VHH binders against EKC/KEOPS complex subunit cgi121 (cgi121). Designs and how they scored, part 20

Target 1, 174 residues: EKC/KEOPS complex subunit cgi121 (cgi121), of Schizosaccharomyces pombe (q9p7j3)
Amino acid sequence: MILPLFPETQVHVFVYENVSNCAAIHEQLISQNPIYDYAFLDAATILYKKQVYSAIIRALEDRRDEQMKTKTIHSEVILSLSPKTEISSAFRQFSMTKKSKNIVVVKIDSKLTEEEEFERLDKLVEGNRVEFSDEELQKLIDFKVLKKNYKLDPSTLENPLASILSSIALRGYS
Key: E = the ipSAE of ESMFold2; O = the ipSAE of OpenDDE; V2 = 0.75 times the mean of E and O plus 0.25 times the DockQ between their complexes.

## First folded at step 15 (VHH; framework vhh_7n9e_1)

Design i3 (from g2 with R106Y; at its last look DockQ between E and O 0.80; V2 from the best seeds 0.77)
Fold by OpenDDE, look of step 15:
Structure i3 (fold): chain B 174 residues (1-174), chain A 123 residues (1-123)
Amino acid sequence: as target 1 above (174 residues)
Amino acid sequence: DVQLVESGGGLVQAGGSLRLSCAASGFTFSDYWMYWGRQAPGKGREWVSGIDWSGGSTAYASSVKGRFTISRDNAKNTLYLQMNNLKPEDTALYYCATDSTPYYTYLSDYDYWGQGTQVTVSS
């Protein structure tokens, strides 16, 4: 897909459930295998499509403004999901781990169609692809993790989207 | 100031073992993934192993898998590389490295490298 504010940047987002090889994927990430040039998110931490898109946009804005804190656009997406400025904290909060079962995969600057990218990614992820939708994400979310990551309280839990988006957008602004 | 100081290298016969250490300072050690690399004579630097923050996940180059073990002690700010069943082709200067970006996908572009410790394996 193309984001209106970034027409020259193609973005793809995929959701996988019941992934059996997250440990293997994580190992490849540690080894810095370029084939795994994606942002791998733990789906347990993602509630909304707009949450993901907001992080992507924030990352792209940071890149545009030459203000990236991390070295890659994909790592910046992970950082951008977090209200915290520390890279390690953001990754611990939102990144896929070897214990993850459901994941959201983001590709920035893709030169491939969504279908072509899927075919490529499908070779790396052993799981079931599901629709990237709020409905499907809601089935995979861990609300305890969500509350912790964004410090949600009873007043914000009824409609956490605004709080989440604000946290993403205002990270580093004080 | 970030410092990485390797030690434990030396001369060993093929089939022998060495344990390398890397003493880290100048940064919050537990907040960074750590890596080992090496450079053999006449060759470029190559990636050897990596470890995440807690040591819960590790990775190895195919050439050392099953023989080398990377570990860390965050309380001591120290990275380790246990090398077993050493081969002559393992002869190299071994470097400790760290990077602020865990998902960085390009090799040998880490933020910091140590000076290295020499490992020589004789046949």
Scores: ipSAE 0.861, ipTM 0.923, lowest interface PAE 0.5, mean pLDDT 95
Fold by ESMFold2, look of step 15:
Structure i3 (fold): chain B 174 residues (1-174), chain A 123 residues (1-123)
Amino acid sequence: as target 1 above (174 residues)
Amino acid sequence: DVQLVESGGGLVQAGGSLRLSCAASGFTFSDYWMYWGRQAPGKGREWVSGIDWSGGSTAYASSVKGRFTISRDNAKNTLYLQMNNLKPEDTALYYCATDSTPYYTYLSDYDYWGQGTQVTVSS
């Protein structure tokens, strides 16, 4: 997809459930294998499509404004999911780990169609692709993790979207 | 004022072992992924190994996998590289490195590197 404010930037988002090789993917990321240049998120932390799009938009805005805190646009997406400014906290909370079971994978600046990117990614991830939709994300979320990551209290738990999006948009101003 | 100070290098015969240490200061060590790199004369820098903030996830260059072990002691702010079954091609200046961005940062982009400790492996 193309976001209106970033017309030259192609973005793809994929969701995988029952991933068996997160440890191997981590090793490839650490080993600087450029084939793995994606943002790998733990799906247990993602409830809404808008949560992911808001983090992508925030990362792209920070790149445009020369305000990125991390070294790549994909790592900046991971940071942008967090209400806090600490890079280590954001990665601990939202990044895929070797223990993750379900993941959301983001590619920014893709030169490939969605089908072409999927064919590449599917060679790397041993899991079942599902639709990137609120319906599928709700099946994969861990609400205890979501509550902790965004400090949601009882007044926001019925519909936490606005609180989550506000946290992403206002990071660094609180 | 980040400082990374390597030690433990030296001359060793092929098949031997060395243990390198990297003393870190000026940052919260347990919040950073840590890496070892090396540079042989006339070659560019080569990524050797990396370790997450807890020590639970590690990775190795294919040339050293099974022979080298990266580890860390967060209480002592120290990174280690145990090098076993050393070969002449392991001869290089070994340095530790880090960056605030976990595992997405490529070798050429790391912000902090030590000055290195020389390892020389004779036949």
Scores: ipSAE 0.667, ipTM 0.855, lowest interface PAE 1.3, mean pLDDT 90
ESMFold2 (binder alone), look of step 15: mean pLDDT 84; pTM 0.853

Design i4 (from g2 with G50A; at its last look DockQ between E and O 0.84; V2 from the best seeds 0.74)
Fold by ESMFold2, look of step 15:
Structure i4 (fold): chain B 174 residues (1-174), chain A 123 residues (1-123)
Amino acid sequence: as target 1 above (174 residues)
Amino acid sequence: DVQLVESGGGLVQAGGSLRLSCAASGFTFSDYWMYWGRQAPGKGREWVSAIDWSGGSTAYASSVKGRFTISRDNAKNTLYLQMNNLKPEDTALYYCATDSTPYYTRLSDYDYWGQGTQVTVSS
């Protein structure tokens, strides 16, 4: 996919459920194996497609404006999901860990079609690919985690998307 | 000021063991991933090992896996590397490092490095 404001930037997002090898993926990512150059997110923290796209857009805007806080665009997506500016907090809350079971995987600056990128990623992830859709994400979310990460209370549960998107857009202004 | 100070290097015969320490100050140690790297004579820097904030996740270069163990003590702001069954090819200047971005940053781009401690393994 091409985002309108970033016409030279191809982005792909994949969702996997029942992933059995998150520990192995995490080890390869930590050891900086270049084949694993993706943002790996814990799906338990993601309820909406717009949540992910808003973080991608925020990361790309910060790159465009030379305001990135982390060292790569993929790490910047992880930071951009967070309502807070602290990098360590964002990684603790949103990144895939060795104990994750379901993941969302983001590739920015891809030179491949979606299917070509999937073919490469599918060799790395031992799990079931599902559609990147609100319907599938809703099956994988942990609402307790979502409420904690974005500090949602009963009043915001009636419109959680707006509160979440506001948190992503306004990070750094409070 | 951020400071990383390694110690525990020395001369050891092949098959021996050493434990390296890295004393950290000037930052909140428990908020950072920590790394060990090494540089052998005439070679570039090589990533050796990484450890997360609490010690719950670790990773090792294939050349040292099973022989080296990274650990940390957040109460003492200290990073460790236990090196067992040392080989002559482990001879290098060993340094600890950290960066504000967890594990996505390439070794050459880390913000903070120690000065290193020399490990020499004789045959």
Scores: ipSAE 0.685, ipTM 0.866, lowest interface PAE 1.1, mean pLDDT 91
Fold by OpenDDE, look of step 15:
Structure i4 (fold): chain B 174 residues (1-174), chain A 123 residues (1-123)
Amino acid sequence: as target 1 above (174 residues)
Amino acid sequence: DVQLVESGGGLVQAGGSLRLSCAASGFTFSDYWMYWGRQAPGKGREWVSAIDWSGGSTAYASSVKGRFTISRDNAKNTLYLQMNNLKPEDTALYYCATDSTPYYTRLSDYDYWGQGTQVTVSS
């Protein structure tokens, strides 16, 4: 897909449930395998499509403004999901772990169609692809994790989207 | 200033063992992944091992897997590399490195490198 504010940047987002090889994927990431050039997110931390898109946009804005804190656009997406400025915290909060079962995979600067990218990614992920939708994400979310990551309280839990988006957009601003 | 100082290298016979240390300073050690790399004579720098913040996850190059063990002591700001069953082809200058970006794949672009410690394995 193309984001209106970034027409020259193609983005793809995929959701997988019941992934059996997250540990293997994680090992490839830590081993610095370049074919795993994606942002691998723990789906338990993602509630909304707009949450993901907001992080992507924030990352792209940071890149545009030459203000990236990380060295890759994909790592910047992970950072951008977090209200915290610390890279380590962001990754601990949102990045896929070897214990993850459901994941959201983001590709930035894709030169492939969505279908082509899927075919490529499908070779790496052993799980069931589901629709990237709020409905499907809601089935995978861990609200305890969500509350912790964004410090949600009873007043914001009823409609956490605004709080989440604000946290993403205003990270580093004071 | 960030400093990485390697030690523990030396001359060892094939089949022997060495334990390298890397003393880190100038940054919050526990917030960064740490890496070992090496450069053999006439060759480029190659990745050897990686360890995450707490040591819960580690990775190794295929050439050293099963023989080398990376570990860290965050209380001492020290990275370790236990090298067992050393081979002549392990002869190299061994570097400690860190980077602010986890899973970063470009070894040559890591933020900081030590000066290295020489490991020589004789046949």
Scores: ipSAE 0.721, ipTM 0.858, lowest interface PAE 0.8, mean pLDDT 94
ESMFold2 (binder alone), look of step 15: mean pLDDT 87; pTM 0.871

Design i5 (from g2 with S30D S54E; at its last look DockQ between E and O 0.87; V2 from the best seeds 0.75)
Fold by OpenDDE, look of step 15:
Structure i5 (fold): chain B 174 residues (1-174), chain A 123 residues (1-123)
Amino acid sequence: as target 1 above (174 residues)
Amino acid sequence: DVQLVESGGGLVQAGGSLRLSCAASGFTFDDYWMYWGRQAPGKGREWVSGIDWEGGSTAYASSVKGRFTISRDNAKNTLYLQMNNLKPEDTALYYCATDSTPYYTRLSDYDYWGQGTQVTVSS
């Protein structure tokens, strides 16, 4: 996928459910294995496609403006999901853990087609790929976690997307 | 200023044990993952182990897995490396390190390194 504002950057997003090897993936991330060069998100924290895309765009903007707070574009995506400025908080809130069961995987600066990237990633993730759609994400979300992460209240729960996008866009501008 | 000070190294016989410590200061310790690396004579620096913020997740190089245990005490701002069943090939200068980015960094890209503590394992 090509984002209109970043035509030179190819992005792929994948969703996996019932992943059995998140602990193993997490260990590889701690080990800093370069073949795991993705942003691994806990699907329980993701409600909308636009939430993911907004974070990706924010990260790309930060990179463009040389304002990245983290060292990699993928870590910046994770940070960008959070309304908080602390990297540790963002990762605790949104990144895949060894206890995760469903994940969203983001690849930035891909040199491969979506299918080729999938084949590569499929060797790393032991789970069922599902469509990257709001419908599928809504099946995986933990609303309690979502409410906590974005401090949603009854007034914003009717349409949480606007609040989420605002939180992502305005991070650091409080 | 960020400081990482390693201690606990020394001379030990093969099969012996050592416990390394890394005293951290100058940053919020529990907001950072911590790592151990080492550099053997004539070799490059290699990654040994990593630990997340609370110690709930750890990882090890294949060469030390099952023998080394990384841990941390956030109340003391201290990182530990328990080394059991030491081998001559474990002889190296051992470093503790940290980075603001939890994932996706290369060993050479870590923000901060200690001065190291020497571990020598005799046959």
Scores: ipSAE 0.723, ipTM 0.861, lowest interface PAE 0.8, mean pLDDT 94
Fold by ESMFold2, look of step 15:
Structure i5 (fold): chain B 174 residues (1-174), chain A 123 residues (1-123)
Amino acid sequence: as target 1 above (174 residues)
Amino acid sequence: DVQLVESGGGLVQAGGSLRLSCAASGFTFDDYWMYWGRQAPGKGREWVSGIDWEGGSTAYASSVKGRFTISRDNAKNTLYLQMNNLKPEDTALYYCATDSTPYYTRLSDYDYWGQGTQVTVSS
């Protein structure tokens, strides 16, 4: 959807399928390599564009309000996908792991155009870029994982968007 | 009260080995990535190694890769660093550290640090 409250914050979102080097990317993240300053998400956990944008909005709101729980805006996006407040749980559930096959990559506060950011990112990720769209995301989702992460019942699995967005928006008020 | 206590340092000849331990308390150890850092005389703090909350993912500074092995025992709330083929350049105060944010946190921003254990490697 629209990021009207943050119109001057440049955000890019990329989706890659068939990624062969998630283990190498993960090592670079834990080595604090600033070239890898992105949020790397496991695409098996992402069904909708709005899911990602809602997490970005929540992270940006928490930064604006000086209520971030994690140390960077990118780690805050990962936390913001979770219906829970525990940082470890959010990372276990949503972050790319060394075994991930498909990923969603978020850059916030980019100083680059989308194409320039893609050129940088494409040097880091060994996989096929696909469109950031609900159609492509639905090919990569694992519905068993989605149900577990958001505690969805059978009636919401056909169109779980409202439940997911409520979980993101209401985290901390349960 | 978070506490990180290192042990196992000492004097060792070049080419030798040491095993460092870090006893942790005051937090749920399994929920934290753990790290080793070091500070050589006259130098700033250097990130050495990190390990995920169950030990499946690790990373090492290029200066120690292939010689040092990080591990953890979650039943004992203890982090380890096996240091083999030690060089005089490895002489430093070694400390363990952690932060609630996995791997995105830069060394300067970690919330918790041990006091360190001295490793001195003679040539």
Scores: ipSAE 0.684, ipTM 0.862, lowest interface PAE 1.1, mean pLDDT 90
ESMFold2 (binder alone), look of step 15: mean pLDDT 86; pTM 0.862

Design i6 (from g2 with S100T T105S; at its last look DockQ between E and O 0.84; V2 from the best seeds 0.79)
Fold by OpenDDE, look of step 15:
Structure i6 (fold): chain B 174 residues (1-174), chain A 123 residues (1-123)
Amino acid sequence: as target 1 above (174 residues)
Amino acid sequence: DVQLVESGGGLVQAGGSLRLSCAASGFTFSDYWMYWGRQAPGKGREWVSGIDWSGGSTAYASSVKGRFTISRDNAKNTLYLQMNNLKPEDTALYYCATDTTPYYSRLSDYDYWGQGTQVTVSS
């Protein structure tokens, strides 16, 4: 997929449910295995496609402006999901853990087609691929976690998208 | 100012054990993943082990898996490496390290390193 504002950057997003090897993936991330150069997100924290895209765009903007706070574009995507500026907080809030069951995987700067990237990633993730859609994401979301991560209240819960996008876009601009 | 100070190294016979410590200061220790690396004579620095914020998740190089155990005490701002069944090939200067980014960084990209503690394993 190509984003209009970043035509030279190819992005792929995949969703997996019932992943059995998140612990193994997490170990690889700790070991900094380059094969695992993705943003691994806990699907329990993701409600909308636009949430993911907004984080990706924010990360790409930060890179463009040489304002990245993290070392890699993928880590910046994780940071960009958070309304908080602390990297550790963002990762604790949104990144996959060894206890995760469902995940969203983001690849930035891919040189492969979506199908080729899927084939590559499918070797690393032991789970069921589902469509990257709001319909599928809402089946996987933990609303308690979502409310906590974005400090949603009764006035914003009816339409949380606006609040989420604002949090992502305005992080660090207070 | 960030400081990492390793200790606990020494001379040990093959099959022996050592416990390394790394005292951290100058940053919020519990907000960072921590790592051990080592550099053997005539070789480049290699990754040994990593641990997440709470110690709930750890990883090891294949060469030390099953023999080494990484742990941390956040209340003491200290990282540990328990090394059992040591081998001559484990002889190296052992470094404590940390990085501002938990994932996806390379060993060479780590932000901070200690001065190292020498581990020598004799045959």
Scores: ipSAE 0.883, ipTM 0.937, lowest interface PAE 0.5, mean pLDDT 95
Fold by ESMFold2, look of step 15:
Structure i6 (fold): chain B 174 residues (1-174), chain A 123 residues (1-123)
Amino acid sequence: as target 1 above (174 residues)
Amino acid sequence: DVQLVESGGGLVQAGGSLRLSCAASGFTFSDYWMYWGRQAPGKGREWVSGIDWSGGSTAYASSVKGRFTISRDNAKNTLYLQMNNLKPEDTALYYCATDTTPYYSRLSDYDYWGQGTQVTVSS
């Protein structure tokens, strides 16, 4: 897919549930295997499509403006999900770990169609692909984790989208 | 200032063992992933192993997996590499390293490296 603000940048987002090999994927990421060049997110932290799109847009804006804080665009997506500027906090909160069960996978700057990228990714992930949709994401979210990550109080939890998107958009400003 | 100081290298017979240490200072050690790399004479740097903030996740280059064990002691700000069943091919200058971006950075882009400790394995 193409985001309107970045018409020359092809982005794909995939969601997998019941992933059995997150530990193996994580080892490959740590070992710098270039085949695994994706942002791997823990789906327990993602409630909305717009949450993911906003983080992607923020990462792309920071790349465009030469303001990236991390070494790759995919690590920048992970940072961009966080309301905080600390890189270690963002990774602790949002990245896939060896214990993750459901994941969201982002590819930026893809040279492949969505189906071609899926065929490559599906060889790496042992799990069930589901639609990237708010309906599917809502089945995978952990609301306790969401509340902690974005410091949502009970009133905000009834309509958390605006608070989450503001946190992503305003990180580093105030 | 970030400082990484390796120790524990030396001369060892093939099949032997060594334990390397890396004393870290100038940053909050428990907030950083840590790595070992090595450089053999006439070769570029090779990634050897990495470990997360707490020691719960580790990874190894295929050439050392099963023989080397990375570990850390956050109370002592120290990173370790236990090297068993050493081979002549393991002869290299061993460096500890860290980076501000957890595990997504390439070896060549790591922010901080120690000066290294020499490991020489005789046949």
Scores: ipSAE 0.662, ipTM 0.859, lowest interface PAE 1.3, mean pLDDT 91
ESMFold2 (binder alone), look of step 15: mean pLDDT 82; pTM 0.825

## First folded at step 16 (VHH; framework vhh_7n9e_1)

Design ctl (from g2 with W33S W53S Y103S Y104S; at its last look DockQ between E and O 0.13; V2 from the best seeds 0.00; counts 0 for: pae E 17.9 > 2, placed apart)
Fold by ESMFold2, look of step 16:
Structure ctl (fold): chain B 174 residues (1-174), chain A 123 residues (1-123)
Amino acid sequence: as target 1 above (174 residues)
Amino acid sequence: DVQLVESGGGLVQAGGSLRLSCAASGFTFSDYSMYWGRQAPGKGREWVSGIDSSGGSTAYASSVKGRFTISRDNAKNTLYLQMNNLKPEDTALYYCATDSTPSSTRLSDYDYWGQGTQVTVSS
């Protein structure tokens, strides 16, 4: 997929449910294995496609403007999901952990078609691919986690999208 | 005081083999992933291979896949690189490294590097 503001940057997003090897993937991320150069997100923290796209756009804008705070574009996506600027907090809240069950995987600057990237990723992830859609994401979300991460109150839980997107967009202005 | 000491480098004929070692001290070796990198003359450092803390998962740069094998011995706090079918383009300073941050894919972001051991492959 091509984002309008970044026409030369190819991005792919995949969703997996019932992943059995998150601990092994986590070890590969620690080892800095470049085959695992993706953003691995815990799906329990992602309710909307727009949430992911907003974080990707923010990370790409920060890269373009030479304002990135993390070491890679993929780690910058993880930071960009957070309403706060603290890097360690963002990773604890949004990154896949050894105990995660469902994940969202982002690849930025891909040189492959979606299906070619999927074929590579599918060798790494032991789980079931599902559609990247609001319908599938809503099945995987943990609303207790979402409320905590974005400080949502009961009045915003029915339609939390605007609040979440504002938190991502206005980071650093509050 | 983290220390990484590479050894086993030298001059070798094309097609030959060489085994590098990296002795680690000053940290709990078995808790950390380890890497081999190299620096060819006049170039920046580049990633060669990585291995997770248990030794169960390995990865290789495409230029060395099938020829190089990374391994570790957690009882001896030692990382290895078996290099087979060496080519002149493998000539480089080889170093081991570790990184405590799981999100980094840049070699410049590794927390610790050794001083390196020179490998020179002649035709």
Scores: ipSAE 0.000, ipTM 0.126, lowest interface PAE 17.9, mean pLDDT 81
Fold by OpenDDE, look of step 16:
Structure ctl (fold): chain B 174 residues (1-174), chain A 123 residues (1-123)
Amino acid sequence: as target 1 above (174 residues)
Amino acid sequence: DVQLVESGGGLVQAGGSLRLSCAASGFTFSDYSMYWGRQAPGKGREWVSGIDSSGGSTAYASSVKGRFTISRDNAKNTLYLQMNNLKPEDTALYYCATDSTPSSTRLSDYDYWGQGTQVTVSS
């Protein structure tokens, strides 16, 4: 996919459910295995496609402006999901863990077609690929986690997307 | 310093075969996945294949699936690419690549590249 604001940047997003090897993937990330150059998100924390795209855009803006807070664009995506500025907090909130079962995988600056990227990623993830859609994400979300991550209350739950996007956009601003 | 040195390229007729090698040094080869990429004339760098650190998992671009085979010998710090049934469209400078920068997070798949080895396939 091509983002309108970043036409030269190819982005791919994949969703996997019932992933059996998140722990192994996590270890590879720690080991800095180059094949695993993705943002691995816990799907339990993601409710909307726009949430993911907003984080991607925020990360790309940070990169463009040379204001990245993290070392990589993918880690910046994870950070960008969070209303908090602390990297460790953001990762705890949104990053795939060893205990994750459903994940959202983001690739920035892909050199491959979506199909080729899928083929590549499919070698890494042992799970069932599902459509990247609000409908599918809604099935995977943990609302308790979502509410905690974005401090949603009854008033904001009426339109959680707006609250989430505001949190992402205004991270670091007070 | 990380160093990658490709070899094995050359001129071959369509349908022919070549075996590329990449000698790696300056990092713990066995800890990292490796890649092959290529750059055809007038085109950008294209991902061709990848292999994990152990060699247990491989991936290929759709354009080379069934024809190319990536492998590695960790004892020799060497990456290989067996290319069979070569086509004119496979003509390119072939690179091996990795990311071996110490970090808690990955910088990119392609932080380090060799100088490349030229593969030319004639019709």
Scores: ipSAE 0.014, ipTM 0.226, lowest interface PAE 8.3, mean pLDDT 89
ESMFold2 (binder alone), look of step 16: mean pLDDT 81; pTM 0.812

